# Ledger of designs, part 8: VHH binders against DNA primase DnaG (dnaG)

Target 1, 371 residues: DNA primase DnaG (dnaG), of Nanoarchaeum equitans (q74mb1)
Amino acid sequence: MAKFAPVQYKYIIKAEFEIDGIVDREDIIGAIFGQTEGLLGMELDLRELQKQGKLGRIEVEYKRVGNKTIGTITIPTSLKAVETSLIAAAIETVDRVGPAKARFRVKEIVDVRSSKREYIRNRAKELFVQLLSKTAPDIEELRRELEEAYYSKQLIEYGEEKLPAGPLVEKSDEIILVEGRADVVNLVKHGILNVLGMNGINIPKSVVELSKRKKVTLFIDGDRGGELVLRNLLAAGADIDYVAVAPPGREVEELTNKEILKALKSKIPLEQYIKNLRISINNDENKEKYKELLSKVFDTKKAIVFDEQFNIIDEKPLEEIDKLPSAYGIAIDKILDNETYAKIKGKYQLILALDSNVNAQERVITLKDIQ

## First folded at step 1 (VHH)

Design Z01 (framework vhh_7zox_3)
Fold by ESMFold2-Fast, scan of step 1:
Order: sequence, then C-alpha cells, then structure tokens
Structure Z01 (fold): chain B 371 residues (1-371), chain A 118 residues (1-118)
Amino acid sequence: as target 1 above (371 residues)
Amino acid sequence: DVQLVESGGGLVQPGGSLRLSCVASGFTFSSYWMGWVRQAPGKGLEWVSDIYSGGSTGYADSVKGRFAISRDNAKNTLYLQMNRLKPEDTAVYYCAKDYLFSGEPYYAGQGTQVTVSS
C-alpha cells in the first residue's frame, strides 16, 4: 500500500504463447529471461533492462487446456520503437519452458503515448469549457461546500488504517459499509452515523475484522464497480449480510436523503444479490425465452410459472397469483408493484414483468430489458 | 499462487455415474464462488454448474436434475456428482474460480477427461 511514483512506459508488448506442458507464471518468466540472455547484447538484456526500470514486470495470463498452457504475456517498456521491436522479436525465439516445447508470437505492440495524447486533447477541452463557464459560486454551491466541511469534521478515524467513519460505528450493532470517504460524508450528513468507508485498492483488515462482529450492509453505487468491491470483500473473508444499491447511474456520494433511505429499506440478503448476478450473466443467452414467456402472458391478465428449462408449470389469473407454486420463475401480465410483489416475494429466482416500480430481492426482467 | 487439481474423470457407459473432485489451494477457498465448466471436442467452453460460498447452487439446463455440485470448505474441495450420464456429456471438465465476477472463470487445473461411450 506504500505510495510510489508511476513509471512512464512508452510501449506495451503483447504476445501469445502455447506451451506443450503444465507450467506456471514463474516458469514462463524464467524461460523468457534465460533464453533471450545475450541475444541482443548487454544493453538490451531483459533482466538488466528490468533492473534499470526500462522494462516493466512481465504480466502473465494463462489457462490450462488439457496438457497445454495457453495465454498471453504483457511487457511494458520505456525504450524506443526499434529497441522494443528487437526485444519483441527476441521473445519469439523462446522455444522451451523447462522441459516443455513452447511457441511465443507477438500479437501487438501498443503505443501508450497515443492514448495519453488523445486523453489530454479531450480533457483540456472539457477543462477549458469549465473554466469559461465558471462564475462566482452561487448560494447553492457555497451552501454545499459549508455543509460538506461541517460534516467532514464529525467523522472519526477507525482502526489502524485510519478509515473514515461515522461516530457510531463502534457502538452500533449494524454497520453500513461504503467504498469511500465522500460516501461516508454524504451518509453522515443525512443522519446515518454507523457508516464505515474503505480507502485504497485493498480491503482493510479492520473492515474484515469488524464484519465478523457486526451485521453489515454493503452500500454500493449502481454500476459494475460495486460488484467488484463485493467480490474483493468476500475474497478477503469479510462477512457481508446485506447489499444496498444506489439507483442506476447514481453514486452513493451524491444521493439525496430520500434516495438513501429508499436504497437502505430495499437492501437484499447477500445470497439473493448473488443469485441475481447469476441470472444477469445469462440474460442475453435466455433473452428469446424471456420474450416468448412475456408474449404469452401479455394482455391475458394471468401469471405463468416456469422451471429452469423455461417449461410452463402452472398458470393462474393475477387475482390468484398467491396460489401459484414456488418455481424457478414467474411471468406476470402487469407492472410489478408493491402489492403484487408482497404476494410472490421469496417464491421465485426470476420475475418477468411488463415493468417494475419496486426494488425486488429477486432478479426482475422487464420488456425494456429485452428490447 | 492459485492451484486447482481436478480428478475423478474416466470412461463410463451411458446411464452411469462419476464424481469429480477439485482440490484448491493458494486462496481462501470458503470465500470464493466456485464452478465447473466443460469443453467438448471441437466446441467452446460451456458453463456446467456453480456454487456460492454460502451453498446456493446453479446448473446449466443440459445437466439440471442429473448433476449435483457441492463443496467441503474444511477440505478446500469442490465436487461434481454426475448421474445418468449421456454421450453428450463427453468433455474435459475444468474446476473454475471467480465464475460470476470475472466473466471468464480462472482455470488453474489441467482438467479431467470424461468419456461417455458404450
């Protein structure tokens, strides 16, 4: 976690490999250094270049397919194009990894500076527009700045990592866990004092320890980044009880009091959140089946229950929806509202509806999702 | 360093059963979503089954009702009980880590060959 200055690389060499044997990352890297030694003279020796900081660490991604190891290597370099190309060609001469036969082939050499120059051009334009549009702060901007400064002073530091936290984090039996300091400030501002934030790229040990003693609700942004945070928490051994999600396209740090309370009231057990993720990754694969089932219920005023093979098990009029058996899924000919949801909650893994105005614990797929 | 060691494959007649095992090391097994994926000759990878750390399971339509996934967190071992095997189940079976979050599961092992033939 120690801070360090980024190394400025000019090119990234990407190569594919196929090795006729079972090997790991260290074997592959060792073969690259060993077999290229001396081929291009001492000035372009890969081990020496890495020692000098001119060559970055070799990143290896691989999978094993039968008795073969297949994958890619990524090598950052601060050298000129000609030297980088020579190194790339030298890597292609690696023909063994230990006792196993190997083939390396360069896929591409990426010019890192091209993307940086494009970013500078676009970002400079945005900043220039912001500068030109900047007038003296209006009263609303000043109010926000004063409120944020005031509530920031109410935060405490929790644990050895000095994590941002609300003043009741230790006293409360329940904790709201969020990604960052700005999220903590926003929740404290809105009266949620049992909130704990995380800093940096690693899951803090204090968070893992506290999660084993408290009931934890993870409150994440309504985007894919929140799912990665959950994954990292579970991998670190954190005990997460519930997940609350901000509205789509909204960040926890910008939510209003009403949005925060609605999200927290709609929190779902971890197990249900994970079941929903499984259904989501198969959404495109089963899209035509969802369309077919919704088409069958459309304008019928009925609900249809179906198994994981999408075979219809039973159907009933909507007024008898509570009499349908539990199954893999249900398709309903209406907008999913709180009244209808109360009758089917917990009975299905998947709910197909014309639309939805509730935050269900189950995965809900609507006509809008299958366009 | 993540290691997954699959075993239990072999030749079996249609209608038979096999139990696959995967011994995991190098990570906190109990905290991860685990699964099985397979690759039939000349075809792409197919998801077969997964199991959440809390025990919740999922199955591909092609194997539902015939296969059962389970885990023993104390032994860092993942299992796949395969019943009523069909020739269409012939494939190399791989133990996979991080199925739901990585998009493409991490395959550390060499796989185990399952051949269903009379």
Scores: ipSAE 0.000, ipTM 0.382, lowest interface PAE 10.4, mean pLDDT 81

Design Z02 (framework vhh_7zox_3)
Fold by ESMFold2-Fast, scan of step 1:
Structure Z02 (fold): chain B 371 residues (1-371), chain A 118 residues (1-118)
Amino acid sequence: as target 1 above (371 residues)
Amino acid sequence: DVQLVESGGGLVQPGGSLRLSCVASGFTFSDYGMGWVRQAPGKGLEWVSDITSGGYTGYADSVKGRFAISRDNAKNTLYLQMNRLKPEDTAVYYCARWLDSYEPFSVAGQGTQVTVSS
């Protein structure tokens, strides 16, 4: 699934190679195991270490230049520094791949935990200064600074515009597209590694190009500003497949893991989202009708269903909401919750409610939306 | 084009012996670890034994002390000497090339049937 090293590994060995011949991944890995055999004794045999889970999968990235194969290998290890260094040195002794002459050179050994220790050191200094200065920090602002400083190191830069992205944006067949860097940080923090952010007011060319070859879910804030972002993406020629929306009044950058997963599971096809937007665009003529319908159900403990002209066609007590016929829309005298939504989902294009705790596929309008 | 061709299977009585062979082609045999995996009727694949390019061997607990794996790099051939065979050893035996822990065996052979019965 991922080229990302698991947290149980202590070090990542990164080596470059140049092979004077045309070879593939299996040839390279075979030569590494074959030619290092016995050099460090049985306990440090690369094959046995990988079988035991102490050495991770050897990742090979290469390109062919004339009659040469040039690239890099990445090897994660859970071994101590000394053993890891011995293995790295042993890899440099590989001088052939099949009949072809080869040269391997270690570029670096990355301490997987060094970024965490560096972060702790720097953050402890900042917190100490805050204590000495008697400055009362905004707890939420401090938390955001903490998370951005730490998780920014997990991000990569994508495309010529150097857009903020998770490490799996290129490898994944599906991407989650968000508005800004803070959204990317929050999703990466929660293990969503195939996320790409748009940075600035213009739609980047890299986003349009990527959207044509990936399945794209646009993940927008629960406010109406996200609708403008979608319009700009479509105008720029982007190929969007799904839209996911944060809970009403919430921003993607502040969502919890449960909220993120719920929003992504509730994603709707682009065409359905556009259909719902067409209802919203007619607000100037229909807002008074929404108010009228909500006023009619308020304090009645009933639900009413209505046609496209907003004429009431049926009504029933909330206890019998599942007995109402499918129609253009429904107005309910309660806060829309998961239980109620389960009973009415897929039956109506428009839901009017006093408030909502649900990120629904249907268009939901509440009292807050019409004030 | 990677090819592995197994041979040497057959019917044998409990307590008997059998030697399996596997001839490899299409890759540099001496650079790869090799092994044997088996599949008993109605069961999943079970790793039996492996041998590295340098000759270091491993065995499943169920066959330890009874089976011996070996290789002849000059002949591109892998062997499995099976002694003191038990009815539980009845399976199709496959020769496999070891690549890595995420795809530990690449099964390219058709397999050879070993039946231990009286």
Scores: ipSAE 0.000, ipTM 0.406, lowest interface PAE 12.7, mean pLDDT 81

Design Z03 (framework vhh_7zox_3)
Fold by ESMFold2-Fast, scan of step 1:
Structure Z03 (fold): chain B 371 residues (1-371), chain A 118 residues (1-118)
Amino acid sequence: as target 1 above (371 residues)
Amino acid sequence: DVQLVESGGGLVQPGGSLRLSCVASGFTVSNYAMGWVRQAPGKGLEWVSDISSGGSTGYADSVKGRFAISRDNAKNTLYLQMNRLKPEDTAVYYCAAGRFYLSKYDHAGQGTQVTVSS
């Protein structure tokens, strides 16, 4: 019999012996095989088990003490606990080695795997206590990295862009579309397996193509970032059927199972979502203030910055827009284009403009929106 | 207050190189995934590259092999080395920060203009 690969042993039998005579390794091994022959039946014959690779090489260490040979034997086995115990007991029945009287006693049977299982158990407890007792601000990041590592093994890559996706994205007729990888991980963690993520704000071609042949629910936060994603999807030609929105102040990546299911059950058709968004702007208590600020800036070739109470803080010609201070909002006497937006992005929460050809992250209100 | 300030943009000929920098203030960058997104004239925002808190990097297929993202946590600064620039790389480049992966942006900068033209 040839061995083609190393055998992984599960147990090691360790036995002590005392033999009233001068014997060597071969004598001892021969006695073990010979005197146990037939005791456990044909299926547990030690020579046969060794030929099958189920018993490892018998290791013998001994000392001569006068006319006696005293030592230990070690026998690796890949057999189950019951069979290993039977073999160990059979070895204790060996009472001779050649003409010499012998005594064998099993000292221990080592479960090779038990020390590893105990290590895992104790180390996992230790790491868990470290996570719970740590007062450092980055404990939340550690928690999320562990969750990401664990649940990312269930994710697949979808399309040429290798987008993060649940394992049922191709097989399902319905897709839950989310902004990013952390959202996908959270939904997969809660059993939503037909989820597809994007590379943040960028709209992949695979998403646009898939949206034409699947029923798509876009699942977003209720903030401006979610609106930007929807605007970019529609501009790219994606066919979105429904919109689901996370609870106020909550992000998809942090939702509980109950929150996810409630949001998905409360999904609304795209057309209704757009209508509700427009109604929100028209019902805004500050609509009159927006009109007033836009009328003040109209045909002046200036930009005006204002505070949360809509008091004008400063104004400058459009050519000096980058010199205006950060404030609650800005009103500009022009169409918001990419060049202008680059100069004011991140400085204001609200942008009022004559029109816009930019998908801004801030709330942008134009003359069209307030007509 | 959290602030991200980009620099290093400008006019460059096709095949040239630029290095963008983003200096963060009001927070520690080592605790965040950081990245770059861009907006070309008349187009939507496009993800370019990111680097996780642990240092793992990702790149859009359009820039893979040409761009390299890195960070210097001691200087609270993010970098984008842009090589073999093409006219199609013309855009405003924004620095962004998000928790561990750049799947959602918690913070974004004001942008820096990159123009690739002869």
Scores: ipSAE 0.000, ipTM 0.090, lowest interface PAE 24.2, mean pLDDT 78

Design Z04 (framework vhh_7zox_3)
Fold by ESMFold2-Fast, scan of step 1:
Structure Z04 (fold): chain B 371 residues (1-371), chain A 119 residues (1-119)
Amino acid sequence: as target 1 above (371 residues)
Amino acid sequence: DVQLVESGGGLVQPGGSLRLSCVASGFAFSSYDMGWVRQAPGKGLEWVSDINTGGSTGYADSVKGRFAISRDNAKNTLYLQMNRLKPEDTAVYYCTTLYPEWSYGFDIAGQGTQVTVSS
């Protein structure tokens, strides 16, 4: 994972409840987990989300009124707005707590970042006014300078070649190496401050020297040009530890924060990247084998593992995919999603899937890649 | 290639009913959680309903009690029965698979089907 600020909870779900019985906190929480199980699919299971830290601890405040238990629950989430709304709606389907009838109603979903963004806007304006009062001559030039400085002046010049770099390049034990200045600007803009640009395909001496004393991730565009950059780095004696790749057809300089973090999270050891390149080079020779394996798993709800000669070694239902042995490759009868990928990551060199919505470490071949 | 073809939309009066269909091809339909999302004029995508591989269903509060989602795995078809339609239900309706939370929540492959609720 990149050395980026940790993900904080983004939303807080607040819901009211009324239960026609005497129940305690554990009963209420148990009912929420139990009755929502399976409603939103495996990827949004509340217990698993809580284990992953994406769903916070459920806080329960209640009081008893006669034979009723009335109160509120508070649930923090780091999930997106749509997923948070699905979870909130699922909670409203809870209609029992043990033998007692229950009603849950979402009162609000609070965007915890809203107040923080408002504070930033107000405080930035105050600080800006303070700077203007002290530098009153050429206010327009100062405004332009401050607006551009947030990205440009966070950059430093590194080494004799005056390479574009983030301010933490020398201080960090890990470096993200990119091809050009525009890539550096985009990464710094998104909080990646340990980035160094090479100023094109010529490999600077400063890069080679730095690579020998730092852990280096080479972050390349989703095209073949990145392969040439890597080859030139290795030929120049650079010590590259990992490779991260932008999504196909995307350039590092245009990536969103989510895309940057996803690519860096999916970085692969240099050796694995080279193995994946060898698989890609032989892709056309094996296209009919890929078609055969995908056709065999299609509409079976199974996964098949195979060796380097494309002989099937084992197969299991998708729900038992984690029980399959490591092998050269795996073919799955589904779209490769983050949940499925988590279960097979690092076990195979090649993944055949119907489609993919993840940036996998391994070579992924889909139906689109073979027709 | 994954293909989803929506149909069944049209013009209907408030209080009326429509049944939407989505025919899937190019993937193992029975293995995927499926859903309906809609886009009203000038608004973003809104989740409407979903159904998992086991038949468990979810609904947006705005449609709960009025809409019913179902699937026919033998025909690779997803359905949305829409009852007691309101002007607020006017939108293009899309069939989609449900993706993990750290990816785009819904992937739209088809052209959608237009539902217009007016007199």
Scores: ipSAE 0.000, ipTM 0.089, lowest interface PAE 24.0, mean pLDDT 78

Design Z05 (framework vhh_7zox_3)
Fold by ESMFold2-Fast, scan of step 1:
Structure Z05 (fold): chain B 371 residues (1-371), chain A 119 residues (1-119)
Amino acid sequence: as target 1 above (371 residues)
Amino acid sequence: DVQLVESGGGLVQPGGSLRLSCVASGFTFSYHAMGWVRQAPGKGLEWVSDIYSSGETGYADSVKGRFAISRDNAKNTLYLQMNRLKPEDTAVYYCAKYSDFLTGPYEYAGQGTQVTVSS
């Protein structure tokens, strides 16, 4: 047997009415058909259009308020925009329902297919940008710059340091803490509104204060720089609860929605992160070199500085530690304390010591870390 | 300036229902997509639902079939009908306004309304 195509309505006319009397659905529909008869010619007669399936059944929703009937009518139509608009205007000419005075006003004409057209428009733009980015890398960079500039205007400023933040930083019980503005922009772009940026390695007082009254997840890049940020936060007295890490070699500011959600779902308690970090140190490929350097300074009352290849470049007694040149690393024959650290801070990337009682910005490896 | 004011939260038993409202001001409400995001105690923000200016709706998998988003443009009000509530739905619910940019979700959020699902 033959299959018939379903009736496809293109528009829905929605009109409000107020009738100064007690009337029913049938009275209202009758008035609409009767008073519009002949106004638009035979081709656009509402009764005939309904018989042809070009005009859907008129739906009426109403409430009675005192001696008035107020409500809405809904009329589906498969006609073109022009014809639909003419019918909508004709309905507004209905000025009575039976003996009662009436007023009809079209509040909207809904384009039933508008959501599909909006999707097509938006998706076509995305695909076009992707095509251009594939053929011209500078277009992709420009797109990222425009997106970043746009979303940076959506940020709020938090605290006296005017830190970049999402709009929910104060209202949320949990804060996602990131290094910089670009990270904040990327997270806000992806719907994470409780994000706060620090604008670099110096830890703002507002961050430390907020961390004491909120649950804080530190979201860091998948590299050594992230560990440095964590050490600086702990040294400043910040109360960090969780750590989330971007995939290796990836920066928070460039993560996709899926990567962000995966990283945040995989966040771990601070204590577990520190434990894992210590385990990683014990499995470091340079462990034997750390042992060798610490063995060389042990019981010598000296400090030695070394390059990235672990070649010793200078050596001096601990009393002259401040006279040693800047280098990749330093090994000292003592416990790293605040006084000693003040003399070497910022001069090395790696500090090897017998023990440590300070939260240094640099990576610190002790004898106890080397089993 | 943009302002969003949520209401309708409260204490409800598992399996119960609540209807959240959000009254918007400071922008042309009918032109903008709107949504709901929530934050459970000790957790990050989770997108719940949105409704575009076209009337098209979206829902998180965790709430599909249970929650219904709607809007009343004449009253500048966004709604979230929450049915068959679970303890896992306990959170502060925030009303949010979408940006006009093609990519990206929200540019503003309200003060929030607390929903607690407990026996």
Scores: ipSAE 0.000, ipTM 0.165, lowest interface PAE 23.4, mean pLDDT 79

Design Z06 (framework vhh_7zox_3)
Fold by ESMFold2-Fast, scan of step 1:
Structure Z06 (fold): chain B 371 residues (1-371), chain A 117 residues (1-117)
Amino acid sequence: as target 1 above (371 residues)
Amino acid sequence: DVQLVESGGGLVQPGGSLRLSCVASGFTFDSYYMGWVRQAPGKGLEWVSDISRGGSTGYADSVKGRFAISRDNAKNTLYLQMNRLKPEDTAVYYCAIDEWGLYPQYAGQGTQVTVSS
């Protein structure tokens, strides 16, 4: 019996055995040492490793079933993963115990320190939450940050623009296209891994290219801003097949699993969505007033500003558009582009234009929408 | 510098198939053991399969008869053909290099495989 200092074990080898005979613990341990001798070289001799305290005492639990001995062995080790794995494999080569036929099979190798590292991470998260809950006024924001940190590990970067995407965006024949990173995180959280997000003001070239190769469902918020995202995509040459819309007043990034599945199952072909949008605008009591204002600015190179009753307040050349007062709405004699939008952003609730290439915060109605 | 780029993961129904690929660069690919390891959510790493320099293969008991590992040394590419997939196969799969045939080390972000109905 050797004496040794206390050792911190790193791994535990657990193996099952079946022996065709009546044997005891000492017979089993003796067979393990004897039959593995020399197989792994001098450095990994099991008997010597146990004397050095690098292998713990072999624990054996068994039961007798007829003339058979069936059970488990447990071997703690302070060796590295590689050496522990070699020892585990060597134990499987033990084919007899004394005169009896035997079979050993490794069930698992437990990383003792992995369990402790997991405890530390979980405990650190709990303590961090406790610390923040004493100083942070918004627990919902913290929850979202934790979800982002966890689910973002499943996200990849797609294309030259490094767009946020689920791991299946390139491999899937169908993709779900959403506006931003938070939308991607929410969909990935709910198991939708073929999702691609857009970033910035301009439609990314990678999105346009991918849309020509894939079946694309555009998944937009239940507000008016989502309609302009679609217009900008189509203007950029994207090939959109379906449109799915979040419930009224809801954003994709905050939807529950049931709401996401409901919206995706209720997706409609692009052509039908555009038709429904035009019908909605055409049933607007103000449709004729939109037509009148657009007709007044058409081919004038001017912009007209109007109040809630559609009375014209002011009019200026397009080059002086930034000098027009804030009001309910503006009608412009041009395609709404990013340069023009930068000059009028936040000043109006309604923008009437010949066409649009911009993802505006305001409601935008174009000539194509009015027929 | 060693680079391993995994791809081919996806969402499949039980009983389905997927083929994973790993494109290697920055080392002499045909001189190394290569393999696949996986990590299911909330669980530890599990060795899946390996292939020697000469093409000899090994498989974990959980995947024997269902998975097939192969390599194309001319393309510096490692493959894992996964057949008869089970929900239990759901994991991030990592391409691994093993200089001495003793232990795999994974590199890169891995590729997600989800098996669900």
Scores: ipSAE 0.000, ipTM 0.104, lowest interface PAE 24.6, mean pLDDT 79

Design Z07 (framework vhh_7zox_3)
Fold by ESMFold2-Fast, scan of step 1:
Structure Z07 (fold): chain B 371 residues (1-371), chain A 120 residues (1-120)
Amino acid sequence: as target 1 above (371 residues)
Amino acid sequence: DVQLVESGGGLVQPGGSLRLSCVASGFTFSRYAMGWVRQAPGKGLEWVSDITTGGSTGYADSVKGRFAISRDNAKNTLYLQMNRLKPEDTAVYYCAAESPYWLGDSFDYAGQGTQVTVSS
């Protein structure tokens, strides 16, 4: 009727003995139980521990040499290291077996798991070598798929939009907000369970509503796309408290535990993050050039392309933007949207626009950035 | 630099009381969950109590009903009121700031500690 878990022994006590007399296994075991009784209190009574399965069967190996009995005892325990050490020390106090003088000395306490860890280390090396000899070119892709499948089972769907989230999003007073599902999987994999992901550039209503009642840290990639996500969140009315940024050139979805922890510990208040961004732009010696070019395109319904010295090379109406040559930069008299970006992607290093709602690879400067 | 400075420890008789303080600097105190952990001689770290940004409190079973955690965000200070102290409360007490983004017994920052000794 009762359910019992199998007892796993953690340690093995090995002790040597020398007894000045002819004794049997039962005599030796009886002396160990009898002379240790009461020494460590009721909770560590050897007889009771054996009845509970916490102490294994005492194994005795001996040989007789004249009128002496010499050998070893082996005692498995499932107890903690401290308790096992106390029992080992108590055994050394056994000074008689029946009428015979005895001496017990612990020679070793073996951590059973040490042998298993050594086996795992050696076997893992062997299996790794075998895997390399049979590995398909795409084994890394398969490994990622298996890892993602395993950790994605920890995810829940949050809100009406069924957003990817960690299981503690509702219970936690604080939320980590990230761009996508892969970011959520990576954070959950590393034990961050109060994470919520967004889908695409449209800010979900569930995110805005949740942000008003939770402390929110936006955790973004170390590129321009992350900054645009923040702008879109603020424009949608989200209440963001902190910003954490992945190392330059790194994406949240690929960060190690150490990198995640460092980024989150280095989070800064939203106001300070915005101030730092504005200081970087204000310290740009070309800020006046950006203002000048944006002023020239404003209310013209045109796009202007320019060289590295900010000299205008060509200009065309916005409807002919795809006919403009590749150059250092382009200034457009509109909000940079996905349709417009698709026409100019990869052709310029710098894009100047009235505003932006696109995650661009290029550096994008808007009117808000220079005012 | 994040700094946490504990004070208020000392020698007290069983049944006595002590109030520990922790002054925080280098981060926005009001936006961090805070806690107390302790380490008795020869033992590992034991979580004692925590308080969230919203003021919700948690306590270890060993101290529940005897200790009270509180915070003063205007002073960047965390407190632990310890009543009906027992010899087993003897430990170094550490103030800790914990990232609410990592659930578990892990603290991001800890101070230098303050010694509490309960002895007759």
Scores: ipSAE 0.000, ipTM 0.081, lowest interface PAE 25.8, mean pLDDT 78

Design Z08 (framework vhh_7zox_3)
Fold by ESMFold2-Fast, scan of step 1:
Structure Z08 (fold): chain B 371 residues (1-371), chain A 120 residues (1-120)
Amino acid sequence: as target 1 above (371 residues)
Amino acid sequence: DVQLVESGGGLVQPGGSLRLSCVASGITFSSYSMGWVRQAPGKGLEWVSDIYSGGDTGYADSVKGRFAISRDNAKNTLYLQMNRLKPEDTAVYYCARTYDYIWGSYEAYAGQGTQVTVSS
């Protein structure tokens, strides 16, 4: 009699691909099976291994970029390490999908047992926190003290500035950069051990140096504070590769395991994040009002202040900018520099300028942002 | 913002050689796959070669065996050594950041290009 017991997968092959053409999932999978046929002998034929349940379903995630199809494949296998490695290498020999040229590169082979041990560690931490949870305020204070004591034992100090960090920050080729110690504690609590914190808004030299030799994901709040941290990092010369954003109205230090994993899974390249910010400004319902105000101030050597309805309430020469009243916003006929910013900081919610050389806390919109 | 600046193009006779360079800035160069694409007069863009962050290379059939792509991560520079050039290689050559797909979005950026003309 036939057995139908579930097959236990031992490894997961993860590979990246780039295909010079428009193809779908079935085309990609067909090419993998077809071009690897016979390369490893009959015992390691991918179609037969999948039929036997020794090779899991091939998962394909892809994105179209111009005339190219780019993405990742994930292949679970119950085979031994040597057999799995042979299959991974065979996949890298796939050089076409239909008429289109293709390249496959194995990113990693994940040992499922290692993943299970990590799950146990993370789940045990969650259960410990749950055990300490109570409804009374005095008990909540005690719970937080015990949680901090437990998870703080896993933190290390990084660099001359003694920054809070997870124990794997030096060993990992990738780091997750967050604003503060509370963020580090929350991520470590949820099993993310390659995390580095900064001391608030000040950008430590150790962070800039580390960013040049590691792949960095900046994990920020979705509010203005998170954007300010990114601006300060870029101004300090930090090399940021990806940006992950907490859900609207949520801070990294308070995120649940599900929220953290979703945010990190949804991280985007820095350039795409900046492009999305520019697109957001261009689609702003007030874009024409920004253009109008910048056009009115352009080549006047003046600054104009305006209310929430974009009505001009006062104007003065740039030399008298500090004499203008506080208002919703200000438009200036110059590049926003540190000297000018010092005179208007904290007085407006919105600054319109020809360009900017400063890390302003306010929303700054320039000519290049609205074109 | 990412900036890619290509150089090294010029006029060369059939059978000659040229070395193209592309200097990248505003990017963690070592983390990204880089490539070369070209556009011949009156034709669309053609992929020429790429090199992944890990060093694996790929070539179009039209240039395989004649062109060699390489990178110097310390100098944030991508190279294309072009040997045994043919009139059909005449094109504007663009440096592009290709994907190093981890999670999330892909971005492709190209510089201003460098003109290669193969003529006798």
Scores: ipSAE 0.000, ipTM 0.103, lowest interface PAE 21.4, mean pLDDT 78

